# Ledger of designs, part 5: VH-VL binders against Chromatin structure-remodeling complex subunit rsc1 (rsc1)

Target 1, 111 residues: Chromatin structure-remodeling complex subunit rsc1 (rsc1), of Schizosaccharomyces pombe (o74964r206to316)
Amino acid sequence: KPLSSLEARAKVIMRQVRRYRDGSGRQLFAPFERLPDPRMFPEYYQAIEQPMALEVIQKKLSKHRYETIEQFVDDFNLMFDNAKSFNDPSSQVYRDADFLKNYLADVLRLE

## First folded at step 5 (VH-VL; framework fv_lumrotatug)

Design d18 (from U07 with heavy chain S101A)
Fold by ESMFold2-Fast, scan of step 5:
Structure d18 (fold): chain C 111 residues (1-111), chain A 118 residues (1-118), chain B 107 residues (1-107)
Amino acid sequence: as target 1 above (111 residues)
Amino acid sequence: QVQLQESGPGLVKPSETLSLTCTVSGGSISSYYIHWLRQPPGKGLEWIGVIYYSGSTDYNPSLKSRVTISKDTSKSQVSLKLSSVTAADTAVYYCARDLYASGWFDYWGQGTLVTVSS
Amino acid sequence: EIVMTQSPPTLSLSPGERVTLSCRASQSVSSYLVWYQQKPGQAPRLLISGASTRATSIPARFSGSGSGTDYTLTISSLQPEDFAVYYCQQYNSYPWTFGQGTKVEIK
């Protein structure tokens, strides 16, 4: 039988990463759902050359703009790397981005 | 509070398999990553490998062919097996916690000395 | 693998003195650098992660700096409890690698 489509694989990966909860029940993914509001965080758009969030990834996926699963994964890595670039290493957002980036790699290994 | 405790035989014969257990208390091993490290007497630290909450593993390439790390979540235990040991494997063995898969370790077990001798 | 080189191997100092420990990587580790303190018979203790972020409960006299391949741990005024071996570790690339340590001992 044919392998699952890129879109089907991407949706499974997105669901697993998005739904992750730590030992306290905290869902780490919340800051990555949407792009920051430019009116509230103009400094983000000055510092980050290529903003990325789940809403952008979902839109690109729905419009068939990913040719490979690697391109899809690259956007997730970009999203987490942007958070690590903009936020202090001691911040929760930085730590959560670092964790989710490694969790994504783990999800891909188990796939 | 999280505590890690290594246990296992302190003496292993050359060519045999070294087997150690790390018991985690004060938290669930499914909530973080556990690494194994070792330190030969009077020398520096060497990373052995990691087991992720998913059960997948990564090993130091220098030890890959001899190392197996596994876990039993119901017992809060992570196990290390190192096959075909030689005197060069004599070291204090540590397990350590990596909360965010970041590669740095915030809690360590006290370590257990394993001597490889006949 | 990335080779981590610490210098000097040993420092003999008195309490109250300022101490600087060097850690050099064979290639850039992009500030993914950790410092640990280890006393005889004990496991290593996390001091600093991300090259400069002090861990919880670590005194302000400990500070880290550096980038690329060159990193420094500074203790601004050495206390009796600071005599130990200090290790640096990179977490930029697998396998994670450690320096051989710098021993800070009393004169």
Scores: ipSAE 0.005, ipTM 0.539, lowest interface PAE 14.0, mean pLDDT 84

Design d19 (from U07 with heavy chain S101Q)
Fold by ESMFold2-Fast, scan of step 5:
Structure d19 (fold): chain C 111 residues (1-111), chain A 118 residues (1-118), chain B 107 residues (1-107)
Amino acid sequence: as target 1 above (111 residues)
Amino acid sequence: QVQLQESGPGLVKPSETLSLTCTVSGGSISSYYIHWLRQPPGKGLEWIGVIYYSGSTDYNPSLKSRVTISKDTSKSQVSLKLSSVTAADTAVYYCARDLYQSGWFDYWGQGTLVTVSS
Amino acid sequence: EIVMTQSPPTLSLSPGERVTLSCRASQSVSSYLVWYQQKPGQAPRLLISGASTRATSIPARFSGSGSGTDYTLTISSLQPEDFAVYYCQQYNSYPWTFGQGTKVEIK
């Protein structure tokens, strides 16, 4: 079924991006697993119009809310763009978001 | 205001496992990245590893075979275990917070001295 | 791993003096550089991140500069509470690495 095929493809993409480790063994994806705590980051929720994290993407996927793979990819790009918008360019999380966004594009290109 | 406090035995025998606890107050450990660092006498700081709010861990490659970091959210505690210790593991051990993986530490525990001696 | 070298190892100064502390990386760290202050018996305290961004509550007399492999921390007018050991740290490449420290002591 279309949803089954979309879900299977989405899970493969998600696993590749989530499991990425650099040459030193560092996993870059860790900050993107869950939404920031509103009590610790109230400025995040004031600055970011559409919060996004893997936990939200996984929930949407399990509830069949993606009609196309492009919508799924858009949520990943939103997640990384939010991190780059909120965080200083000198921060590790900004760099990791930038790298993973490009890595996601490479994963998709190789499909 | 966030506070971190290390605790554990000050003396560990060679070949045993060093076990330390970091207690976090003023916030949930599930909202922070908690790192362990150490400072041997007369040397600089060495990064040991991190536990992410997801529970995933990353370790310094030089220590990876001997290190385990874990957390207990119900107690607001992060634990460090370092196996097969030698005199070279004598150091002040710190836990520190990295808010949202910034790359720098904004809050540190006071540090706890661990001496490896028979 | 990136090796961080601080110089001088020790600097003897009087209150009111301007001082510059040096931190050199074995390869470029692209301004992903942090400065900490550590007083005897205390944990390190964050001073500067991203080579030049002062942390909250840090006095204006502290400033950071540099790029590539060479970085400096400047204290424009040394105060009695500034006598401490200062460490630099890079966060460009894993594992994160620190300098050996520069001790700023009273003359």
Scores: ipSAE 0.220, ipTM 0.746, lowest interface PAE 4.3, mean pLDDT 87

Design d2 (from U07 with heavy chain D98E)
Fold by ESMFold2-Fast, scan of step 5:
Structure d2 (fold): chain C 111 residues (1-111), chain A 118 residues (1-118), chain B 107 residues (1-107)
Amino acid sequence: as target 1 above (111 residues)
Amino acid sequence: QVQLQESGPGLVKPSETLSLTCTVSGGSISSYYIHWLRQPPGKGLEWIGVIYYSGSTDYNPSLKSRVTISKDTSKSQVSLKLSSVTAADTAVYYCARELYSSGWFDYWGQGTLVTVSS
Amino acid sequence: EIVMTQSPPTLSLSPGERVTLSCRASQSVSSYLVWYQQKPGQAPRLLISGASTRATSIPARFSGSGSGTDYTLTISSLQPEDFAVYYCQQYNSYPWTFGQGTKVEIK
């Protein structure tokens, strides 16, 4: 079962961003893998119009919900922008989201 | 009103697994990350690891092979398991809250002393 | 890992005195630095975040300053309740690391 061109490319991008490690060996992507539990974190769902996490992106990809690579990239940018909107600018998650958003842009430009 | 409380056995035998629970209470729980830290008697603080609201974790590399942090959202509890303990793991263990990924701890549990001895 | 070094290890002071505590990082922490106060038998208490931002219940006599690798906590007029151990912590990169503490004790 061959992958579509879009699905194959999306999986490469996803793997590269997800597995990024900084100079200390820390995997920056860990906080972005799953959505917050709405019963524990109702403020997140009040503040964020369109929640996004890797688990949602993976499900959309497996259900062929992306018609273009740009739509796939938009969901990654939404995920990082949500983190930057919800979290304090001095926080580790904000800084990691900002870094990974720029890293994703670099990955896309260099291919 | 928000309170964190550590619980678990105060004595663990060498080579066994240290198991602690942090219970969060006090009204509706806001968005936060829960960290574990420890402090050997008379020594400074060491960061052990964090569990994010997503359930993902990060651990101190010095402890990563022995540490597991997990949570049970239905009970508002976070657990710490540290395997293959030695006398060097004797410490007061704290759970602490990081609100909104701020990078600092605004609420701490009281701490629980765990002694590793036969 | 970033190593945090605090100096001096111990300060013996009287109430009313000005105290200055130093915290140095082995590499720049970009002002992502926190100060905590810890009294015997108690959990640490947040004092200063982001190198210079005082936490909500913390008296104005506490102030933080610094940038890059060098940071300072100042207590302008030491009160009896301020005798404690003070720790700095960096949150610029994982693992988060603490200094070994400075003990402020009664002379």
Scores: ipSAE 0.005, ipTM 0.586, lowest interface PAE 11.4, mean pLDDT 85

Design d20 (from U07 with heavy chain S102T)
Fold by ESMFold2-Fast, scan of step 5:
Formats: structure tokens, C-alpha cells, sequence
Structure d20 (fold): chain C 111 residues (1-111), chain A 118 residues (1-118), chain B 107 residues (1-107)
């Protein structure tokens, strides 16, 4: 089935954010690909009211659940904000979430 | 009580591929970042690479052309393959857990010595 | 690649003494710095993360401090079980790199 213009735009944005590598070549997006296993991390699901990861965003996108690009962007921001609320500020994932949230804003601004 | 254990041949010939397995118990490898590190005799630690629970990998640029890390979730095992080995690859090899991409290692395997010689 | 340099290479001390171990980075690591303890024949053990946060179960005598390029690990009163090699690691940039270690040995 042909992609809607929203889906086509979302896929371009998603690819750009997902493929980001820093100056050292490290891919920052890896922790955000999938949700933590709830059997192994029940504390995550107790602390985070609305879990979010790329796998959830991709599923919503494929099922035409986003009516606007803003709703798609909101899920990415929720994903990064969840990581920043759950993890220690000194952790790599906290810093990466903060950076990628700003990078996403830049991608949208320069688009 | 998460435990990691390395296993594999202790002797590898020059030019061959070094192959090691890390077996994880007390937790699912689908829930952790697992890293490989090594320590040549009498020297410091060197980071080799990581596999995230999603299956994504990153490698030390100095080793990237020779290293592959993969996992088998059904066996709770992470494997390391390092091709074209030389005497410089002689080291104790460790697997270690990074709980949620923190940047530090909270649990380590005991280490396995691999000697590269004819 | 960020080069981590630890000094001194070896310290010979008696139980009860205060010890300070130094770790210097070739460029700023913005407090993304970890300390590990390693005893002969054993894997490294996490002591301090984020330059100053003690890991769970680590005794209060261990403390970390520093910023920019210069970091220290302090043991306020050395115990017999503390004789080991100590390593610092940066996680500010990839690849993550370690110092060559400081050996704390009994005098």
C-alpha cells in the first residue's frame, strides 16, 4: 500500500534520527529501539506511566494511528523524556536522550 | 544474581578466528547491553564492542574490521569473533553487563585467557 | 581517542593510611568517569560512576572527585582487602578508554 505523505515524512525523520552517529562514530539511538522487558524491569513500568520506544512508534505509524506529524514527534519526545526521568543524569542514555531530543528539533527546524 | 561466564578455546593459531561465548544466567540477555573487553597480560583494559538487547552493535574502531558480536537469545549467549589474530590479541577476554546504556559495567564474567601462538 | 593516564603506577602503603589515586584524561571527559578495583585472578569490580557516585555495597571509605581532565579516587583508611589494582575509565566519547592502572600494594 502506498505511503501517505505523513508516513513518508515520518519515515525520513525517523531514519535521520535513528542513524545519527556522534563525532566518534557511536550510534546514540540503540537504547530506544525496543521497550525494556517488563519481567526484568518491573521498576521501569512502575515509574513510567506511558512507555515508548521506536518499536511502538513504528507500529503506530504502520497502523495509521498518527493524524498529524506533531503526534509522531510527541511520541519521540515522550520516549526521550522517559529515559531522562528514569536514568541517572550521569548515565550515557540520559545524555543521549537529551542530545537526540535536541537533534530531532533541529531536524524538524531545518526541514 | 546475574552471572556471566566466558568460554572458548584457550589457544588460537595466528591468522585464525578467535571465537568466544558469554553465557548469561539470572537474567535475560534481551534485557541488557553486553560488552566485550580484553586485558593483555600486565596491561590495562581495552573495550572491544557492545551488543544491545535490540541486537544493534558498536565496535572499537581499532578492531571494527575484524570483530563481530552476535547473540542467541534462546541459549542466553553472546558470541565474540575476532578474525586474523596475531600475538597482539593474546589477552584475558571479559564479557560485562551495562544495565541500560549507563556507560559503566556492574557485572563481569570471570574472564578467559586466550593465547595466540603456533 | 581519549588517552587516560593514571599516576603513580604503584603505591606501597600500610593499612589505616589515606590514599589518593590520580586519573588524567587527554581532553575533558565532563565527569563521565568510572573507577574499578581488580584483584589478582579476578574481574574488575565497579566502585564509582559519574566521577563521584558510589556503587551499591561499596564502603563509604571510597570516594571520587574531579572535573574536566583531572580525577581522583580516595580511600580514607586503607583496609587489608583494598590492596588491588585500580583503573579509571571514561565514557564521554567512543571508544571508551581505560587508564593503565595504579597498583596499591602492602608496604
Amino acid sequence: as target 1 above (111 residues)
Amino acid sequence: QVQLQESGPGLVKPSETLSLTCTVSGGSISSYYIHWLRQPPGKGLEWIGVIYYSGSTDYNPSLKSRVTISKDTSKSQVSLKLSSVTAADTAVYYCARDLYSTGWFDYWGQGTLVTVSS
Amino acid sequence: EIVMTQSPPTLSLSPGERVTLSCRASQSVSSYLVWYQQKPGQAPRLLISGASTRATSIPARFSGSGSGTDYTLTISSLQPEDFAVYYCQQYNSYPWTFGQGTKVEIK
Scores: ipSAE 0.328, ipTM 0.782, lowest interface PAE 3.4, mean pLDDT 88

Design d22 (from U07 with heavy chain S102Y)
Fold by ESMFold2-Fast, scan of step 5:
Structure d22 (fold): chain C 111 residues (1-111), chain A 118 residues (1-118), chain B 107 residues (1-107)
Amino acid sequence: as target 1 above (111 residues)
Amino acid sequence: QVQLQESGPGLVKPSETLSLTCTVSGGSISSYYIHWLRQPPGKGLEWIGVIYYSGSTDYNPSLKSRVTISKDTSKSQVSLKLSSVTAADTAVYYCARDLYSYGWFDYWGQGTLVTVSS
Amino acid sequence: EIVMTQSPPTLSLSPGERVTLSCRASQSVSSYLVWYQQKPGQAPRLLISGASTRATSIPARFSGSGSGTDYTLTISSLQPEDFAVYYCQQYNSYPWTFGQGTKVEIK
C-alpha cells in the first residue's frame, strides 16, 4: 500500500528522532516508546491530561488520523512536555525530553 | 509492596557465562526501568546496564561486549548474562529500579554474591 | 567518564556529632548528584537526589548541598544507626559513576 506524502515524511522524522544516539552511544528515546502502566503509575494519569507515547503516535499515523504534519509534530511535543511536567528538572528523562524536543525542531527546520 | 530479588549460581568458573535473574513482585517489570549494578569486595559500586519497559537496553561501555540484559514479562523477571568471566567479575550483583527517571535508584534487591573461581 | 572522588575515606565520630562528607566530580555534574547509605550486608539506600532533595522516609538530619563539581552530605546529629558507608553518584553524564565511598565509623 502506497504511503501518503504526510505519512512518508512523518516516518522519516520519527526514524531520525527515535534512532538518535549521543556521543557515548546512549539511546535517548527509549523511555518515550510506551505509555506507563496505569495500575503501577496512577499518579501519572492524574497529573497528565493527555498521555502520549510513540506507540500512540504510530497507531494514529497507521490509521491516517493526522491531517497535517503539524498535528504529528504536536503529539511529539506533547509527549516530551508531559515528561518534563511529570519529572524533576534535574532528572535525565527531563533533560532527554528537552534535548529531543529541540532536536525535533532542528530536524523540521532543515527539512 | 514492590520487591526485587536476585538469584543465580554463587560460584562461576573462569571463562564461563555468569547468569542472574531479578524477580519483581508486587509490580510489573513492563512499567519500570530495571538496572543491574555490582560491587566487588571492598570496592565501590559499578553500573552495568539498564532495560527499559520497551525492551531496549543500554550498557556500560566497559562491559558492553560481554553483557546482555533481557526480560520475560510473563514471569516478571529480568536476566543478566555476563560472558567470559574472570576473577575481576567477583562481586555482589544488584538489580535496582529507576522509576520514570534516569540514573538514581529508589528500590534495590538484596544483592547476590557471585564468586569467580576455579 | 566522570570520576567521582569522596573524602575523607574514613571518619571516626561519636553519636551526637555533626559530620560533613565531601564528593568531588572531575567535571561539573550540574546538581545531578545522588547520595546513598550502605550498611554491612545490605543494599544501598537512597538518601538524597538532585544534590539536595531528601528521599521519602529519610530523617531531616540528612541534608545535601553543592553545585558544579563540589557536593556535601551533612548529618547534623549522628545517630547509632547512621554508622555506615556513604556513596555519591552522578547522573549528569553516561555512564553513571559512583565515588569510592566514605566510611563513617564509631570512635
Scores: ipSAE 0.007, ipTM 0.622, lowest interface PAE 9.0, mean pLDDT 85

Design d25 (from U07 with heavy chain S102E)
Fold by ESMFold2-Fast, scan of step 5:
Structure d25 (fold): chain C 111 residues (1-111), chain A 118 residues (1-118), chain B 107 residues (1-107)
Amino acid sequence: as target 1 above (111 residues)
Amino acid sequence: QVQLQESGPGLVKPSETLSLTCTVSGGSISSYYIHWLRQPPGKGLEWIGVIYYSGSTDYNPSLKSRVTISKDTSKSQVSLKLSSVTAADTAVYYCARDLYSEGWFDYWGQGTLVTVSS
Amino acid sequence: EIVMTQSPPTLSLSPGERVTLSCRASQSVSSYLVWYQQKPGQAPRLLISGASTRATSIPARFSGSGSGTDYTLTISSLQPEDFAVYYCQQYNSYPWTFGQGTKVEIK
């Protein structure tokens, strides 16, 4: 099925953010691909009011749940903010969430 | 509770491929970052590589040309293959969990000794 | 890659003594530094993450400090079960690298 203009733009943004590698070659986006398993991480679901991951964003996009690109971007920001609220500031995932949130803002600005 | 268990041949001949399996119980390997590390007898630890939720991998550049990490989620197993082994590859091999890409290992397998000898 | 250097290689001490172990990085690791304890025949055990945060179930006698390139692990009153090898690890950049270890042994 043909992509809407919103879906086409969202796909480009997702690809840019997902494929980022830092100066050491490390994939930063890997922790954000899927939600944590609720059986293994019940404390995550107790602490985080609105769980979010790329798999959820992709499903919402395919079901035409986003009316604006801003709503799509909000879910990415929620995903990164969740990681920063749940994890210690000294963890790689906290640092990566902080970096990717800023990187996403740069990707949007450079469009 | 989460447990990791390494298994595989304890003796490998020079030039052959070292093949190990890490079996994860008490959780899904799709929920964890599983890393491989090794420790030659009487020496320090060396990081080998990681497999992510997606099945993507990153490897230590010093080993990248020889190492492959893969997973079989139906068996809850992560595999390590290291090709063209020499005596320098003799070590205790560990698999370990990085819970949520934290940068540290909270659970380790007991380790399995692999000796490379003719 | 970042080289981690631990000193001294070996410390001989009696129970009850305070011990400090040093870990130095070849470049700043921005407090992305972990300490592990390893006893003979066992896998390493997580002690301290983020230079100063004790892992769950680790006794209060263990503390970590430092910044930039210089880090210290302190055991305030050495217990018999603390005789082991201690390793530091940086997670600032790939590949993750470890020090060569400091052995804390009975005098």
Scores: ipSAE 0.317, ipTM 0.802, lowest interface PAE 4.0, mean pLDDT 89

Design d26 (from U07 with heavy chain G103S)
Fold by ESMFold2-Fast, scan of step 5:
Structure d26 (fold): chain C 111 residues (1-111), chain A 118 residues (1-118), chain B 107 residues (1-107)
Amino acid sequence: as target 1 above (111 residues)
Amino acid sequence: QVQLQESGPGLVKPSETLSLTCTVSGGSISSYYIHWLRQPPGKGLEWIGVIYYSGSTDYNPSLKSRVTISKDTSKSQVSLKLSSVTAADTAVYYCARDLYSSSWFDYWGQGTLVTVSS
Amino acid sequence: EIVMTQSPPTLSLSPGERVTLSCRASQSVSSYLVWYQQKPGQAPRLLISGASTRATSIPARFSGSGSGTDYTLTISSLQPEDFAVYYCQQYNSYPWTFGQGTKVEIK
């Protein structure tokens, strides 16, 4: 079935953010693709009020759970904010989350 | 305490593929970001690559065309394959864990020496 | 890539001495710097992350300092168990890079 304008726009944004590579060729998005296994990361689920990852966002998109593009963007920001709250500011994942959050804002501003 | 243990052949012939296994045992394996590093005799450490809990990988650009890292979660093992080896690949190979993608390594294996010679 | 240079390559010292180990980066690493200790036949051990934050169980005699391109690891009073090779690592820029190590050996 044809995608709504919201779903089409969301898919483009998602691809741009997911596929970002830095000057060394590293894909910054890799840690954000799936939720941590709760059996392996119980402390994450104790610390984070609303876990979020790309796999959750993709499922919400496929099930038409977003009414506005702002709700979609909110889930991406939640995902990055969760990483920044759980991890030390000096860690790679914190810095990558911070960068990607700003990159997402730039992608949205330029369209 | 979490233990990391490297294993594999100590001698590999030039042009062959170097294959090593890292077995993770004990304690929490919560971070499950396993890196491979190596140290040629008398030289510093070189980062090879990482496998994330998702199974995604990143590799040092200098080695990317020759390196593959994979995991078998049922065996709690991470594997390194490095193809087309030469004498320059002679090194002690380590696997190491970082905690939640911090980029510093809090648990290391003991290292395994791999010599590339005919 | 960022090149890390440690100096000196070797230090010959006696227990009780204060020692400083230097690590220089070819460009700023913004205090995203780690120190490790490696003893013969043993795995490397995390000492300091973020240039100055001691890891769990690391004695207070170990301290890290520095910013920009220049960093130091200081051992305030060298103990017999401190004779080892020390490595620095940057994590400001991908790929991660390490110094060649400083060997602290007994006189």
Scores: ipSAE 0.048, ipTM 0.673, lowest interface PAE 6.6, mean pLDDT 85

Design d28 (from U07 with heavy chain W104Y)
Fold by ESMFold2-Fast, scan of step 5:
Structure d28 (fold): chain C 111 residues (1-111), chain A 118 residues (1-118), chain B 107 residues (1-107)
Amino acid sequence: as target 1 above (111 residues)
Amino acid sequence: QVQLQESGPGLVKPSETLSLTCTVSGGSISSYYIHWLRQPPGKGLEWIGVIYYSGSTDYNPSLKSRVTISKDTSKSQVSLKLSSVTAADTAVYYCARDLYSSGYFDYWGQGTLVTVSS
Amino acid sequence: EIVMTQSPPTLSLSPGERVTLSCRASQSVSSYLVWYQQKPGQAPRLLISGASTRATSIPARFSGSGSGTDYTLTISSLQPEDFAVYYCQQYNSYPWTFGQGTKVEIK
């Protein structure tokens, strides 16, 4: 069925991207699991028009807000693009976002 | 502004577990990445591990089998446990903030000396 | 792991002198390099990130340069408060690793 098929596929993609570890065993996805606390981190919300994190994507998925897998992927790309916009290119989080965005694209093509 | 303060026993016996706490004030630990680092007397710095605002952790592979980092957001505290200590674990232990996973540390605690001896 | 080597181990200098500190990585760190200053009994203080970007409130006399495996911290004119140990750190490859430090002491 469309929704159950989309949800099943989305969960597989989420698991694969979230659990990625590099050659040294580091989990690259950890910074993207939750949104920063807006009360403690207002500068992030002033700089970023549409905040996004895995917890938001999971809630949208559970509430059946995605009509297509492409909309789901768009939120992941937004999440990584936000990190690349907010952080300096020399930062670890920028590099990790860039890698994971490309890794996600590869995961989708190899399916 | 943001302050970090390490605390815990300054003396630990060989084979026991070293337990330290980092208290964060002026900000929420849920908004920061908190790292633990150490510096043996007269030596350089060694990165131990990090806890992300999500609660996920990463550890230095050389220490991973002995290290656990956890947090209690209600107390604004991050804890470090290092098991099976030896004299080689004698060091000043620091907690440090990494704003949004930059990979470098803009705020540090003052450090706490832990001596491993009988 | 990437091994960071700093040289020289110690520099004995007078106020007003120009100082150059070296940091070498065992493999390229792609300018993901940080410099810290540490005074006795104190925690390290962030000076420079991304090889050349000064942290907020750090005086202009401090500058960083380099690429690949070779990096330099320069203090254009030493002030009395600059006598300290300086550490470099790479954040290109996990685990993050530090040099052994260069001590800048008064002569």
Scores: ipSAE 0.024, ipTM 0.663, lowest interface PAE 7.4, mean pLDDT 85

Design d30 (from U07 with heavy chain Y107P)
Fold by ESMFold2-Fast, scan of step 5:
Structure d30 (fold): chain C 111 residues (1-111), chain A 118 residues (1-118), chain B 107 residues (1-107)
Amino acid sequence: as target 1 above (111 residues)
Amino acid sequence: QVQLQESGPGLVKPSETLSLTCTVSGGSISSYYIHWLRQPPGKGLEWIGVIYYSGSTDYNPSLKSRVTISKDTSKSQVSLKLSSVTAADTAVYYCARDLYSSGWFDPWGQGTLVTVSS
Amino acid sequence: EIVMTQSPPTLSLSPGERVTLSCRASQSVSSYLVWYQQKPGQAPRLLISGASTRATSIPARFSGSGSGTDYTLTISSLQPEDFAVYYCQQYNSYPWTFGQGTKVEIK
């Protein structure tokens, strides 16, 4: 049973990471908002054991599925690690996942 | 397989709004990043903007005050509007897919020439 | 914004020749560079991403190399179907920017 304070804290962390823009004004988080379409990306679902995206995390928060903030953070890390596993290291999304994973760690440290 | 096709008037008068449509078949536009690009005759390609899965948009700063990109998922269409056109806006206009934010485009539409002339 | 410059603008060659196309960025793009091919009357086609990674179904005669500000696309033995315009694009810095293209045409 997650406390309402856990959900409030999770939403602050989520907002910080989601709203990040780089020096050029680009939204890095955009590809992580939704799961890839399984009909269009069957290879993704074959390669990735535990698909994760912001839409799944938001649903879990709204249904009180997180017992600790660490479980919430684990899902964010899983989301970025999935992108780094599936995508070419030279791709924008790989680079953005790597950056945002480090940025999340900074957000948590400065909290 | 996903296919993209541009359509719209090939001739636009100076000061008017250029309006183009990109029709997506073989997939849902809500599953892709769709970009608009243009190429003036004899020049390189210029990125205009993108519409993300969420419906959010980002535009080239050089065009931001004049450009609007939107999508209609029920019609499987992405639209480009560019206001206050001049002869400098004469170009072949393309729409292109960025599969899961790779940073490169595949596929592209065939392109449609828009001439700005009185 | 990062300015991409391709050279030469036009290259006239015969089948079987080795082709090298140049792309220069006004600042480092850290190998986040793409090559596209556009044949007359056709849509652009992805050739190479990440400066050197061939896209699926792209023949081995196409190769990319380079780092920092200077990149090249090489066609080891030009085939009749390779006469086209080639474009480079950077995706290191927003907004995305492209070169003006190099036209590879028959002598």
Scores: ipSAE 0.312, ipTM 0.746, lowest interface PAE 3.8, mean pLDDT 87

Design d5 (from U07 with heavy chain L99W)
Fold by ESMFold2-Fast, scan of step 5:
Structure d5 (fold): chain C 111 residues (1-111), chain A 118 residues (1-118), chain B 107 residues (1-107)
Amino acid sequence: as target 1 above (111 residues)
Amino acid sequence: QVQLQESGPGLVKPSETLSLTCTVSGGSISSYYIHWLRQPPGKGLEWIGVIYYSGSTDYNPSLKSRVTISKDTSKSQVSLKLSSVTAADTAVYYCARDWYSSGWFDYWGQGTLVTVSS
Amino acid sequence: EIVMTQSPPTLSLSPGERVTLSCRASQSVSSYLVWYQQKPGQAPRLLISGASTRATSIPARFSGSGSGTDYTLTISSLQPEDFAVYYCQQYNSYPWTFGQGTKVEIK
């Protein structure tokens, strides 16, 4: 089945952010691919009101739940903001969330 | 109460493949980042690589051509394979957990000594 | 890769003394620096993360400080159980790298 123009654009953006590697070759996106297991991380679900991860965004996209590209971007920003809210500022995931949020903004501005 | 336990042969011949298993209990490996590290006798620690939630991996560039890390979620196990070993690969090998990609290791296995010798 | 250098290689001390261990990075690690303690036959134990944040259950006599390229671990009053090797690790840049260790031994 053909992709909508919104879905096609969203997939390009998603692929660019997901595949980012820094100058050392490290993939920054890995923590954001899946929701933490609620049995193993119950404190995450107590602290975070609206959990978000790439797996949730992909499901919403496939079910045509985004009316605008801005709604899609909002879910990515929520995902990164959740990581920055839950984790210590000295942690790698906090730093990576901050970087990827800015990288996403640059991808959107430069396209 | 997460526990990590390394296992595998303690002696490997030069040119062969070193194969180790890390068994995780008290937690799901699909929810953790599991790393492999090693320490030659009397020397410092070297980071080997990591396997993420997704099953994707990152390796130390110095070892990337020889190392493979994989996981079997049904057995709660993470495996390390290091090919073409030499005496320089003699070390205590550790698996360790990185809490939600913090950048530091909060839980370690006890370590397993692997000697590369003919 | 970032090279971590620890000094001195060995410190010979008596219980009750203040000990200061140094860790220097070949380039700034922006306080993304961890300290571990390792006793013979044991895995490393997390002491300090983010250059200065003590891990849970680590005694108050352990403290970390520093910024940029220069970091210090201080033990304010050395206890018998503190004789061990101490390692620093950076997590600013991939791959993560460790210092060669400082051995704190009994005089």
Scores: ipSAE 0.349, ipTM 0.794, lowest interface PAE 3.3, mean pLDDT 88

